# VH-VL binders against q0atu2, part 33

Target 1, 119 residues: q0atu2
Amino acid sequence: MLDKKARIRTSREYRNVFEKGKRLSGRFLIIYYVENALDNNRFGFITNKKIGMAVIRNRIKRQLRAIVREYQGQVKNKHDIVLVARAGIGKSSFEGMEKDYIAIMKKAGLFARNANKID

## First folded at step 1 (VH-VL)

Design j23 (framework fv_ivicentamab_arm2)
Fold by ESMFold2-Fast, scan of step 1:
Structure j23 (fold): chain C 119 residues (1-119), chain A 119 residues (1-119), chain B 110 residues (1-110)
Amino acid sequence: as target 1 above (119 residues)
Amino acid sequence: EVQLVESGGGLVQPGGSLRLSCAASGFTVSSNYMNWVRQAPGKGLEWVSIIYSGGSTDYASWAKGRFTISRDNSKNTLYLQMNSLRAEDTAVYYCARDEYSGWDYFDLWGQGTLVTVSS
Amino acid sequence: AYDMTQSPSTLSASVGDRVTITCQASQSISSWLAWYQQKPGKAPKLLIHKASSLESGVPSRFKGSGSGTEFTLTISSLQPDDFATYYCQQYNSYSPDTYTFGGGTKVEIK
């Protein structure tokens, strides 16, 4: 669970990330990401119909928020990041989603040991 | 059956070059993060290089400029081109796969191929 | 690259003994550590990932524990098949030296 300040909440804000951001695909996740002009990171979460019924999509979304929250201190500051769950994510364990998140964030250059220091 | 088979090792003189091959079966190398790991006689394991699913590469600091990792998707084969070889490059070279394709552990290893650098 | 230090480098043990191997990271790696077993002339075999998650087919006598900078591999009742060299490996780093291995611990028969 993330604070409201750390969430992308409007369709306008999501569209900005999709239109101007970079895209990177992992095993269960796709991320879209762009630098923002704020003093913090913001995260968005998309679980589409290809994943399964609403109960499954809502479970995945809650688990992804928990993962993002746990590792938020390791993310380079001033980014808007949207996580899109791929169709196969419903068969993944929590651990599998967590590993994929870390791997894709590292590959994107968004994870760092000194993430909280000014770039 | 999922398998990796290395070849191309042998005796080479200092300053020489060798190209190692790693043939994959049962999965596709382009869909995974593929690595080379070496082990000098009687010594420990040492990571050499990675090629990411997207085709980007990274190297151990001592390997940069001398070694090049690549793949041929049509042959489902991983390569390591080694130039300017030194006595300290003498080792068994393994190709290895990340279990979750990104900054993870090695779930599948080949049998290894011995490279001996000696005059 | 993280510095990964294993101790001891060699230990002698008898069948039935409890064996403990330690791995220290120079900086916190959370739980992003794997353990491998290597027998002479063979490729390494994955035993444990995420510090404590046992791989399918690996006997329950193997146990991994720890987090942060100090990790332990324990073999509760050593069997003849367990005489091998064991390696830890971190996979938390952004470094070009992404996969750092410990120096290894050789478990030999007494």
Scores: ipSAE 0.006, ipTM 0.558, lowest interface PAE 11.9, mean pLDDT 84

Design j24 (framework fv_ivicentamab_arm2)
Fold by ESMFold2-Fast, scan of step 1:
Structure j24 (fold): chain C 119 residues (1-119), chain A 123 residues (1-123), chain B 110 residues (1-110)
Amino acid sequence: as target 1 above (119 residues)
Amino acid sequence: EVQLVESGGGLVQPGGSLRLSCAASGFTVSSNYMNWVRQAPGKGLEWVSIIYSGGSTDYASWAKGRFTISRDNSKNTLYLQMNSLRAEDTAVYYCAREGEVYYDSWDEYFDYWGQGTLVTVSS
Amino acid sequence: AYDMTQSPSTLSASVGDRVTITCQASQSISSWLAWYQQKPGKAPKLLIHKASSLESGVPSRFKGSGSGTEFTLTISSLQPDDFATYYCQQYNSYSPDTYTFGGGTKVEIK
């Protein structure tokens, strides 16, 4: 789970990222990202009902938080980043989600260094 | 009302370059995700490139290294710089705006298109 | 990678006919599919997004349906204005060849 200060929580904060940020689409994930005026990064997670039932959405959300936490140190500082799960994510593996996250973060130029995880 | 007007197409020899423009009105280009889509004569639609609201860009695999998408926010205009043109690049080029994004939906379809501008690559 | 196969490539119909166009994805795209109409010499026009959501101003005779890998566009009573080429487009995944379009279906006068 991510610390409270590293989480985007309010609808206003989510809207700011969507309206002012850049978007990049991956295979299972879409990210929206914008620079913030804080000392840290903040992450938001969206898993809508199109993905599946609540138990599946909650599992995906927990797995995405674990992935983000694992690679938190590689993300360029001072960004608000929202991860939006695409409908197909419910059929992906943990490793599939992780690879997609790494790929889109690198493509966005948001990984500072050593983004690879050894399993 | 939303309007997109392309210009800059024409006849170019293989290996040549062209810069296409897309003038937008009724909305702000920098607030939207903008795309180029092409269509060869008598053929189907093929996606070329995108520029995101924040300025990052992406390209079809065959367009990387040859085509560059950009915008000028002060002129509310989208551009496509095309280099090293080949006969197979002959097509009508459309600029297109992506739909609006909401937190519970994704609108990566094209809600408005320009009229298109013809690029012909031949000797 | 998502291949989009559209069928038929061409169909001939008369005013008043029911017309059905099919679009098949090589992998599930859930409902992330749009339909466009293109008349000769004109730009494409968005008809339907999210497989079944009709755009404002589009006549109710147009209907989109399907999910997963098989989608259909139906025109319940063909009008003179409907003779055009129709394209489907997936927007489920981003990769090379993302935003892939079907090959198109030309609806022409019988």
Scores: ipSAE 0.006, ipTM 0.567, lowest interface PAE 10.2, mean pLDDT 83

Design j25 (framework fv_ivicentamab_arm2)
Fold by ESMFold2-Fast, scan of step 1:
Structure j25 (fold): chain C 119 residues (1-119), chain A 117 residues (1-117), chain B 110 residues (1-110)
Amino acid sequence: as target 1 above (119 residues)
Amino acid sequence: EVQLVESGGGLVQPGGSLRLSCAASGFTVSSNYMNWVRQAPGKGLEWVSIIYSGGSTDYASWAKGRFTISRDNSKNTLYLQMNSLRAEDTAVYYCARDYEEWYFDLWGQGTLVTVSS
Amino acid sequence: AYDMTQSPSTLSASVGDRVTITCQASQSISSWLAWYQQKPGKAPKLLIHKASSLESGVPSRFKGSGSGTEFTLTISSLQPDDFATYYCQQYNSYSPDTYTFGGGTKVEIK
């Protein structure tokens, strides 16, 4: 589970990211992202009906949250990021989604070297 | 000081298996993308496999199904399990650190794997 | 995956010479290219990343240039310590064949 402060919760917050943010598309994911005025990152997740039934959409949401949580330390601080699952994501494996996330975040320039490494 | 030390290379017959180890010091393997890169005698560098910080893996197309990259976080050690070895797998195998930038900033000294009858 | 073509395969040079090595990508990789130096019996050492960014501790006689599909590594005045094989590596790709190396250029004593 992502911490509460790391989640985009309100329609207003989502709207801000869509209106002011940049967009990048991957194989299974689209991200919208914008710098925020906070001291941390916040993530939002959108799975629409085109993906499939509620059971499939809920599985995808849980898996995307797990992926984001695993890589949260590599994301450049002070960003609001919304992940939108594409229709084809239902055919992907967890590993496929994870790799797509890594690729698109790197392409967006949002992945940073771990600043806490002292070696 | 940061260092990578490979071990486990040696002579093995075609069809055999071998497990390589790469011990890291001065940094944490699980916090980096870690790679295996090989070099056949007198030849160039060839990427083999990666393990991402989250644990997912990728392989060169020719390595899929035969080679498995893994790590043991408690031992701060990277591994390469090599099965169904062929003469063309003869090479010096290097472990290399990707400091999450997708190029290699730190390399081990390499360990020689010779596949011969 | 990308094809990385490095030229020449081998060159003979003398101390003090200006040496130029070229690396060509089969399609644009922007500036996402690294250069490595490998001495006989040793592991490769990173010299340059992002086409032109010199690593700490690497002598200023090494210079990287280029973008897109054509890249050059230049050694302005070759020193005895520079006789080695040099490799370029692209890292623009996000496919399973993420890392692609050039074939290498051996700089040997004339």
Scores: ipSAE 0.007, ipTM 0.627, lowest interface PAE 8.8, mean pLDDT 86

Design j26 (framework fv_ivicentamab_arm2)
Fold by ESMFold2-Fast, scan of step 1:
Structure j26 (fold): chain C 119 residues (1-119), chain A 120 residues (1-120), chain B 110 residues (1-110)
Amino acid sequence: as target 1 above (119 residues)
Amino acid sequence: EVQLVESGGGLVQPGGSLRLSCAASGFTVSSNYMNWVRQAPGKGLEWVSIIYSGGSTDYASWAKGRFTISRDNSKNTLYLQMNSLRAEDTAVYYCARDKWLYDSTGFDYWGQGTLVTVSS
Amino acid sequence: AYDMTQSPSTLSASVGDRVTITCQASQSISSWLAWYQQKPGKAPKLLIHKASSLESGVPSRFKGSGSGTEFTLTISSLQPDDFATYYCQQYNSYSPDTYTFGGGTKVEIK
């Protein structure tokens, strides 16, 4: 699970990212992202009904949170980032979603290529 | 310059174990997807295992339970622990870096390979 | 779980020939397919990713095409450096068999 401090939780915070942020589309994901005034990153997740039934949407959201958690140490600090699942994401493998996430984060300039692990 | 160098191959008895190493330079293994691929003498390529940059792993169905992929970030080295070895595991073992870019993925750098021979 | 079948297993050709290698997936993999070249005693080299996208530094005579279950690699005018074994690889799956290689096609001198 992502820590509470690393989650975008309020409608106002989501709205701020959508209104002021930049948008980048991948194959299965869209990200909206904006620099924040905090000392940490925050992530939000949106899976709409066009993806499929609640069971599928909940599985996708869980998988996206797992991907974000695994790579959070490689993301540039001080950003609010919202992941929106595109229609068709339910046809992707876990690896396909992971590769899409890495590609869009790198293209956004948010992902460090040679990040080292820090204790 | 990106380089991958495998080591640890050799002759082993059926039922034995070997640990292969893959020393990386010019990039950081923890920031990439890393793979093991093998090739039996005169035969085709066969995928063995992956470790994702986040540390999770996947295996070929035949390798699951016998082989373990791991890494040591302080040494920038990838490993493959092979247990319960069989004659059919005889092959050259390659480590390979997977491009992390979604639309340009693929194994873009490979080591030279290390030969594992399982024979009595 | 995917079976990847390459045809032919061996192909004899002359310099200047047009060579076509086919790869079939047992079920749809969309465009998630790469092509590799392997010369004797050497590690494989990535030629093409996402079915048709040529890697930097790879000659334009190499072309990939296809989607779904049938894919082709074409070499429009075979050069001496092109005598090698070629492999397709699916990367649509994630577990347990995340990647699957085809059996290979050896391009030999006629």
Scores: ipSAE 0.008, ipTM 0.560, lowest interface PAE 11.9, mean pLDDT 84

Design j27 (framework fv_ivicentamab_arm2)
Fold by ESMFold2-Fast, scan of step 1:
Formats: C-alpha cells, structure tokens, sequence
Structure j27 (fold): chain C 119 residues (1-119), chain A 121 residues (1-121), chain B 110 residues (1-110)
C-alpha cells in the first residue's frame, strides 16, 4: 500500500491538480500533474462509472495503486499526480495498465529512465 | 513517413539571439518526446534539450537560462530559442524524435537534416 | 551525469575486415544504450537500441553487445558503405543531463 503521506486525500487538493496541472492522455490512463511545495510526491486515483460496475472500478483502483507503489522510486520528487482511468481500462490486463503507466510517466518527464526490466 | 526539417540557422554576432524551427510530418509532435542535439564543426554530438509529450522540458546544464525549447501543436513544429549566443554555440543543430510506442523509447529514431548556426563577429 | 568514453577515436580498416568499437559508461546503464552511424555531411542514423536490438533495414553485419558499463559495436565484414563515424548514447537517466554521447569513432579506409 501507498503510505498515507503519499496520497491526495481532499477534494480541494484534487481540484488544485486539475485546475493548475498539466494533462497527458495514454491508452488506458489520463494523468494530471503539478509540482507541489512538499518534500514528497502524492498520488490520487479516479475511476468513474463509465469503467463499469463498482467491483470492476474497485479492482482497477487497487491495481493502479499497486503499480504506482511499485514505481514510486522512479518518480521525480515534489509532484502531485492524479491518475484517471479511461473507459477502456476494464478490458486491460494488469501488465497493460502497468505499461501504459510507465509510458505516460516517461512522456510527462516524471520518470527517471530506469535500466530495470519489468520482469 | 516521418520527416523532420530544420530551418532558422545563420550567422549571428556574440550576444545575439536566434530561433530555430523543426517542421514535422508523418507524426504528431505533441504525442512524442522531441529533442535538440548539436554538433560543432569536426566535433561529436551534444544533447541540448528535450520537450516531453506532456509539455515539460529539460536542458543540458550549460543550456539552462539561455535556450528555450517549445512547440506549436497547430503547426506541428518544434522550436529552439537561443539567447546570449557565444562562439562555442557554433554548430549544426538537429531536431530528433524519441520512438514513443516502446517503453524503452529514449533513443533517437529520426533526425532532421540539421541547420547551421555560426556565432561570429 | 554519465561520462561515456568511446574508443578508439579513429581506426583504419579495409573492406572485409572485422571492426570492433567500444563504449564505456562511468556508472551502470544496464542495457540502455544506442548506436548511431553518421556519414560526412549527413545526420546521424540509428543502428541499434537497447545495446543489441538491430533496427529495421540495418544490415546483419552490425552487432551490438554488452551491459552495465561496457559495450561493443562489431561490424563483422566491413563494406564500403560502412566508412563513417559511430556514436554510442546512453538513455538511462533524466536530469540534470539526460542524454550523453560517446566522443565518436571514425572508421576510415586503410
């Protein structure tokens, strides 16, 4: 699990990222991101009804948190990042979501290039 | 097919400014990482700057504060604004694309022909 | 910032020769290395990415190998079209200096 300190928790904090941040769309994910004044990164997660039933949305949210946690060490410090799942994400595999996350974060300039293979 | 065409190079005096353009066709600049790389006459390749698909930028340490990378999505064109030019900035400037579909895509798969910038009095 | 040391700076060879160029990184870059070929007056052309993955349309006589800090580009039977300058490039890190190139190796006719 992501540490409490690494999570965006309030609606005001989400609003700040959406209103002031940059937006980048991937195949299954959209990220909104902005530099923060803290000494750490924070992540938010949004899965809307277009994805499917609550059981599917909750599964996707858990899988995205697991992916973010796995790659925490590669993210440039001092950013608030919100991941929004696109409607098609419910048909993706875990590996497909992971690849899309890596690609989007690299394209946004938020990842240090890493030599480590996924598996 | 992918094509990159640079323009805007020329002779400028030390302390002057110049803006380079890189017109892209066959792909969308805003959906790719785009780079500027330079090469002084008879010397090796030197990375200058990158603009990420999301619009964030990074620069070589010596380029920060003097050079600005940008793009115009409506024109599908990449730019490099160069200020406070010095004799050592004399080089052929290339724009180059990172291949984005591969998760390990941070190599330059296509290059433009280059545009020569000469800084001399 | 990674320091990329390429050797030799120049080598003379004959058609049909086996040519080996080396590239050393100052710290591990795993396999995140590309090789480029540049002919006089032309832009560089990508030959190999991820240390050993040959690009489409590049002749099979070109081979990349290595990982970590030591890499090689080998041309198994040099052809007239191969007289050029070759550059390695790391792409393992971001800021402060994201990409670094080796100094280049000029392969010239003996």
Amino acid sequence: as target 1 above (119 residues)
Amino acid sequence: EVQLVESGGGLVQPGGSLRLSCAASGFTVSSNYMNWVRQAPGKGLEWVSIIYSGGSTDYASWAKGRFTISRDNSKNTLYLQMNSLRAEDTAVYYCARDLIYDESFDYFDYWGQGTLVTVSS
Amino acid sequence: AYDMTQSPSTLSASVGDRVTITCQASQSISSWLAWYQQKPGKAPKLLIHKASSLESGVPSRFKGSGSGTEFTLTISSLQPDDFATYYCQQYNSYSPDTYTFGGGTKVEIK
Scores: ipSAE 0.000, ipTM 0.517, lowest interface PAE 14.9, mean pLDDT 82

Design j3 (framework fv_ivicentamab_arm2)
Fold by ESMFold2-Fast, scan of step 1:
Structure j3 (fold): chain C 119 residues (1-119), chain A 121 residues (1-121), chain B 110 residues (1-110)
Amino acid sequence: as target 1 above (119 residues)
Amino acid sequence: EVQLVESGGGLVQPGGSLRLSCAASGFTVSSNYMNWVRQAPGKGLEWVSIIYSGGSTDYASWAKGRFTISRDNSKNTLYLQMNSLRAEDTAVYYCARDLEEYYDSGYFDYWGQGTLVTVSS
Amino acid sequence: AYDMTQSPSTLSASVGDRVTITCQASQSISSWLAWYQQKPGKAPKLLIHKASSLESGVPSRFKGSGSGTEFTLTISSLQPDDFATYYCQQYNSYSPDTYTFGGGTKVEIK
């Protein structure tokens, strides 16, 4: 589970990410992200009605939080990140959502690089 | 301290109806996903239904159309309305607490004691 | 929904034994699996969630492992209180059959 300190909680904080942040689109996800002045990362989640009924949106939101939690140790510190589920996400498998998240976070340069890895 | 107390079980004839209650204390039912899970005598666990914190519901395919999950926020109580009961619905019915929407949800950290429903003539 | 196959259905063991129970999903469920312990006449008790995360108050002799389609619950040194039926449950769910339990494994005294 995501700790309360790792969640974007207010409308003002969401607006800040949308207004000042960068946007990257994946297959099932869009992320908006901006560097923050804190010592930790915060995540927000948006599942709109185009995804489907509340039960589907709640499942997607739960699974996205679980994916984010699993990979939170790999995310570069000091970022506010909002995940927006695209309409087609309801057709995706959990693994499909997970792979899309990993791909988009790597593309954004938000996954920490192993600076000490020498081949 | 979290507690779930079930009631409403009993003997019912095939085709009959029964409503189960699950009184919650130590937390707010409307803030959590809540589930019903049943267990036939000598058999394994079988998921029945869920009500999400926002009020939407889902059912096992065999329960859809016959069973209705609901809650009364003022009484902090979860319900399961069971209609068109069949002999194979005979089971102990448990209410089970899932986590809140913003947590890692889908596992059940607290269960009621169970209430026995026997469907027999 | 995902079919969950649990094995063995029954196993006999002695106090001090190492016991391993296996749970297999029909499709990948990542790490979205919980383990429960149930004693006769009692409600199930949560032991482990997210395949390997031990619940508070659960003895360290219980260990969960696995991901994808194959999972195990291991009891490293069986105690008298551990004779019970164990169930796995997937929660990688896609509606309408939101959660699926394994058939259970009864750990009985040898």
Scores: ipSAE 0.000, ipTM 0.532, lowest interface PAE 16.4, mean pLDDT 84

Design j4 (framework fv_ivicentamab_arm2)
Fold by ESMFold2-Fast, scan of step 1:
Structure j4 (fold): chain C 119 residues (1-119), chain A 121 residues (1-121), chain B 110 residues (1-110)
Amino acid sequence: as target 1 above (119 residues)
Amino acid sequence: EVQLVESGGGLVQPGGSLRLSCAASGFTVSSNYMNWVRQAPGKGLEWVSIIYSGGSTDYASWAKGRFTISRDNSKNTLYLQMNSLRAEDTAVYYCARSEYDFYEDTGMDVWGQGTLVTVSS
Amino acid sequence: AYDMTQSPSTLSASVGDRVTITCQASQSISSWLAWYQQKPGKAPKLLIHKASSLESGVPSRFKGSGSGTEFTLTISSLQPDDFATYYCQQYNSYSPDTYTFGGGTKVEIK
């Protein structure tokens, strides 16, 4: 589980990332990201009704948090990052989501090339 | 056809400034990592700076504070602003892209022809 | 930044020879190493990325191997077009001083 201080928690904080951040699209995932004035990274997660029922959305959120936690040491410090799940993510495997996350984070310049790998 | 073309090199006095340009065709600079690499006459390659696809930048320690990498997405052009130039900055400056792949990054697969910067009195 | 040490700095060879160039990193860079070829007056050309992945259009006589801190570039049967200077480069990424080239190896005619 991600620590409380590593989570974007308020509507105002999400709005800041959407308004001032950069946007990058992957196959199953979109990220919005901006530098923050803190000593740590913060992550937000959005799963829209278009993905499916609450059970599916909650599974996706849990899996994305696990992926983010696994690779948090590879992420450039002092960023607020919001992950938005695309409609097709419900058809993806965990491995597919992980690959997409690594791909978009590297393309954004937020990620070391030798990310910690999930077995 | 994928191509990079540098310009802006020339003779400059120590303490002076120059701005180098690198025009891209056949691909989009904002979708790739873009690098500046230099080579002093008769010497080896030396990495200078990178701008990542997301817009974040990194610099060689000796370049930080003097050199600034940037891009103009509407012109599809990469820049290197060089300030407080020293004789030791005399080199051919290359721009080069590193293309992102889903599973692994490429090395610097496309290079410009280089532009000569001479810092001398 | 990682120190990247290439050896030898100069190598004399004949057409048909097997040539091996070594690159050592001061710390592990996994497999994030590229090899480049440079001819006088020209920009470098990427030969190999990720230590062993041959670039499209590069002759199969070029082979990269290694991981961690020790890497080699081998030319199995040297051709006239191969007399050039070769550079390794680590791109293990992030920060703090971050994409280091080796000092180069000049392959010249014996």
Scores: ipSAE 0.006, ipTM 0.590, lowest interface PAE 10.1, mean pLDDT 85

Design j5 (framework fv_ivicentamab_arm2)
Fold by ESMFold2-Fast, scan of step 1:
Structure j5 (fold): chain C 119 residues (1-119), chain A 121 residues (1-121), chain B 110 residues (1-110)
Amino acid sequence: as target 1 above (119 residues)
Amino acid sequence: EVQLVESGGGLVQPGGSLRLSCAASGFTVSSNYMNWVRQAPGKGLEWVSIIYSGGSTDYASWAKGRFTISRDNSKNTLYLQMNSLRAEDTAVYYCARVDYEEWYSDAFDIWGQGTLVTVSS
Amino acid sequence: AYDMTQSPSTLSASVGDRVTITCQASQSISSWLAWYQQKPGKAPKLLIHKASSLESGVPSRFKGSGSGTEFTLTISSLQPDDFATYYCQQYNSYSPDTYTFGGGTKVEIK
């Protein structure tokens, strides 16, 4: 479960990441990311109508949040990261999405095995 | 063939500076985590610094402010700039790779041969 | 940063012996530990990652075990090629001291 503090919630915050951040694209995902001045990471999720109907988009959002939560401890601290689902993601398996997320985060230099691990 | 070759070691006086180079072949330094590890004569291994694939860096607490890790992607070469050198910095300096594609291993799978830095008058 | 304590510092053994080296972390590092072998005048060589995963080409007589704070490297039926210094190394910590090595264990001829 992503805590409220770990979520990007406002349009202004999304715009900041989009406009000032770096961009990397994977097979099913695009990430936009920028270092923040907070003590924690925040994640945003964007799925648009090109992906499919609301049922599919809602499933994808849930799956992406689950993936992000699973790997939250591996992400370098103090970043705002927005995940944008590409049109083809609707045909991906959960494992396919997970592999793409790991690959793109590693490529961005945002992944270390226990970057934010408490214990 | 995957290989790392260090150079730039030598004799330097206390308070001096020295820049080490580590040339990579068979892979791309910017696609991996690259590290410097040192070993004083007859002593154990001591981690010095890392540059991550995205370009951010971290340092051993004793190295902060004196040592700077960097890379030149066009030359596929890793560097360690060492300033304000002390006698206790005398060591063989190794560059080492973390294979970023091996998600479950942040271990150093490829090492250079090392280059000796001697800090003495 | 994690302190890594390795024991013994020196171990005398004969060919055919079973050798055991212990590594202790100051706090839990899960399974994020590697073992290296270093021969005089040479760079270290990776033997084991993730506490127990043997690297390709490393003989099966080498075995890593443990998790959390206690780790062991065992060499069954020691061979002449195994006389070397062995180091454990954690990669659980990220910053400031991202990687911490044990002090090393020298396995020498009895």
Scores: ipSAE 0.006, ipTM 0.564, lowest interface PAE 13.4, mean pLDDT 85

Design j6 (framework fv_ivicentamab_arm2)
Fold by ESMFold2-Fast, scan of step 1:
Structure j6 (fold): chain C 119 residues (1-119), chain A 121 residues (1-121), chain B 110 residues (1-110)
Amino acid sequence: as target 1 above (119 residues)
Amino acid sequence: EVQLVESGGGLVQPGGSLRLSCAASGFTVSSNYMNWVRQAPGKGLEWVSIIYSGGSTDYASWAKGRFTISRDNSKNTLYLQMNSLRAEDTAVYYCARDTYDEYFEGPFDYWGQGTLVTVSS
Amino acid sequence: AYDMTQSPSTLSASVGDRVTITCQASQSISSWLAWYQQKPGKAPKLLIHKASSLESGVPSRFKGSGSGTEFTLTISSLQPDDFATYYCQQYNSYSPDTYTFGGGTKVEIK
């Protein structure tokens, strides 16, 4: 689980990222991201009802948190980043979601270096 | 049917403390964002505090340090602990349910009847 | 934090009149504004959310409009049940003061 201080926790904080942030879309994920005034990164996760029933949304959210935690050290400091799961993500493999995440973060210029967990 | 019932208001002297309760029925408080709002006699509405579904809280700047919002999930009840009360805290206190959607806080769709707190010597 | 200025503070009208209440935000709140109706001795009732979306069961004579910093609530043909105090509320704030209400507009019979 991500440390409490590394999580976006209130709807107001999510709204700030959506209003002021940049947007990039991948196959299964959309990210919204903005530089923050803190000394750390914060992540938010959105798996809305458009994806499917609660059991699917809970699985996806858990898997996305695991992916983010694994690559946390590669992310440039001082950013608020919200991951929004797209329709169809429920049919993706864990590996597919992981690769999509890495690709989007690299395209956004948010990875400080290549992710060492490829292979 | 959704119902919110406040209690615990009364007369208290300046510097005193009081605890308000808000009993909910027809829905689960732990699954919703819950708010306290107050209204001084003959005046407008003023937001006091929120408790989010996950248990985190926020306060109006003037309330922070003096007021504490909490809930008891087993009793489906919301509380407001008020300390160091001042004459300007005299108001009807309402509990209200937030219309939280999947992403954001919203306005308040259900309100209790209110409970009067009078701070006077 | 947002300052919400509501006008007029009091409005006198007759049944059948069109009445308009204005709400001004000190900074842009996009469409994140609600309108409430409060009758004497009662809790407020939500009428409109997202500036213009009517709540279920609220009569169509109530209409909200506006975005950014200027908003209006219009009652197209005032009915006896509409004499009340109306409040606007922003819910866009990222500051500790999350919700701000306007000062209220009392609609009373002439």
Scores: ipSAE 0.007, ipTM 0.559, lowest interface PAE 11.9, mean pLDDT 85

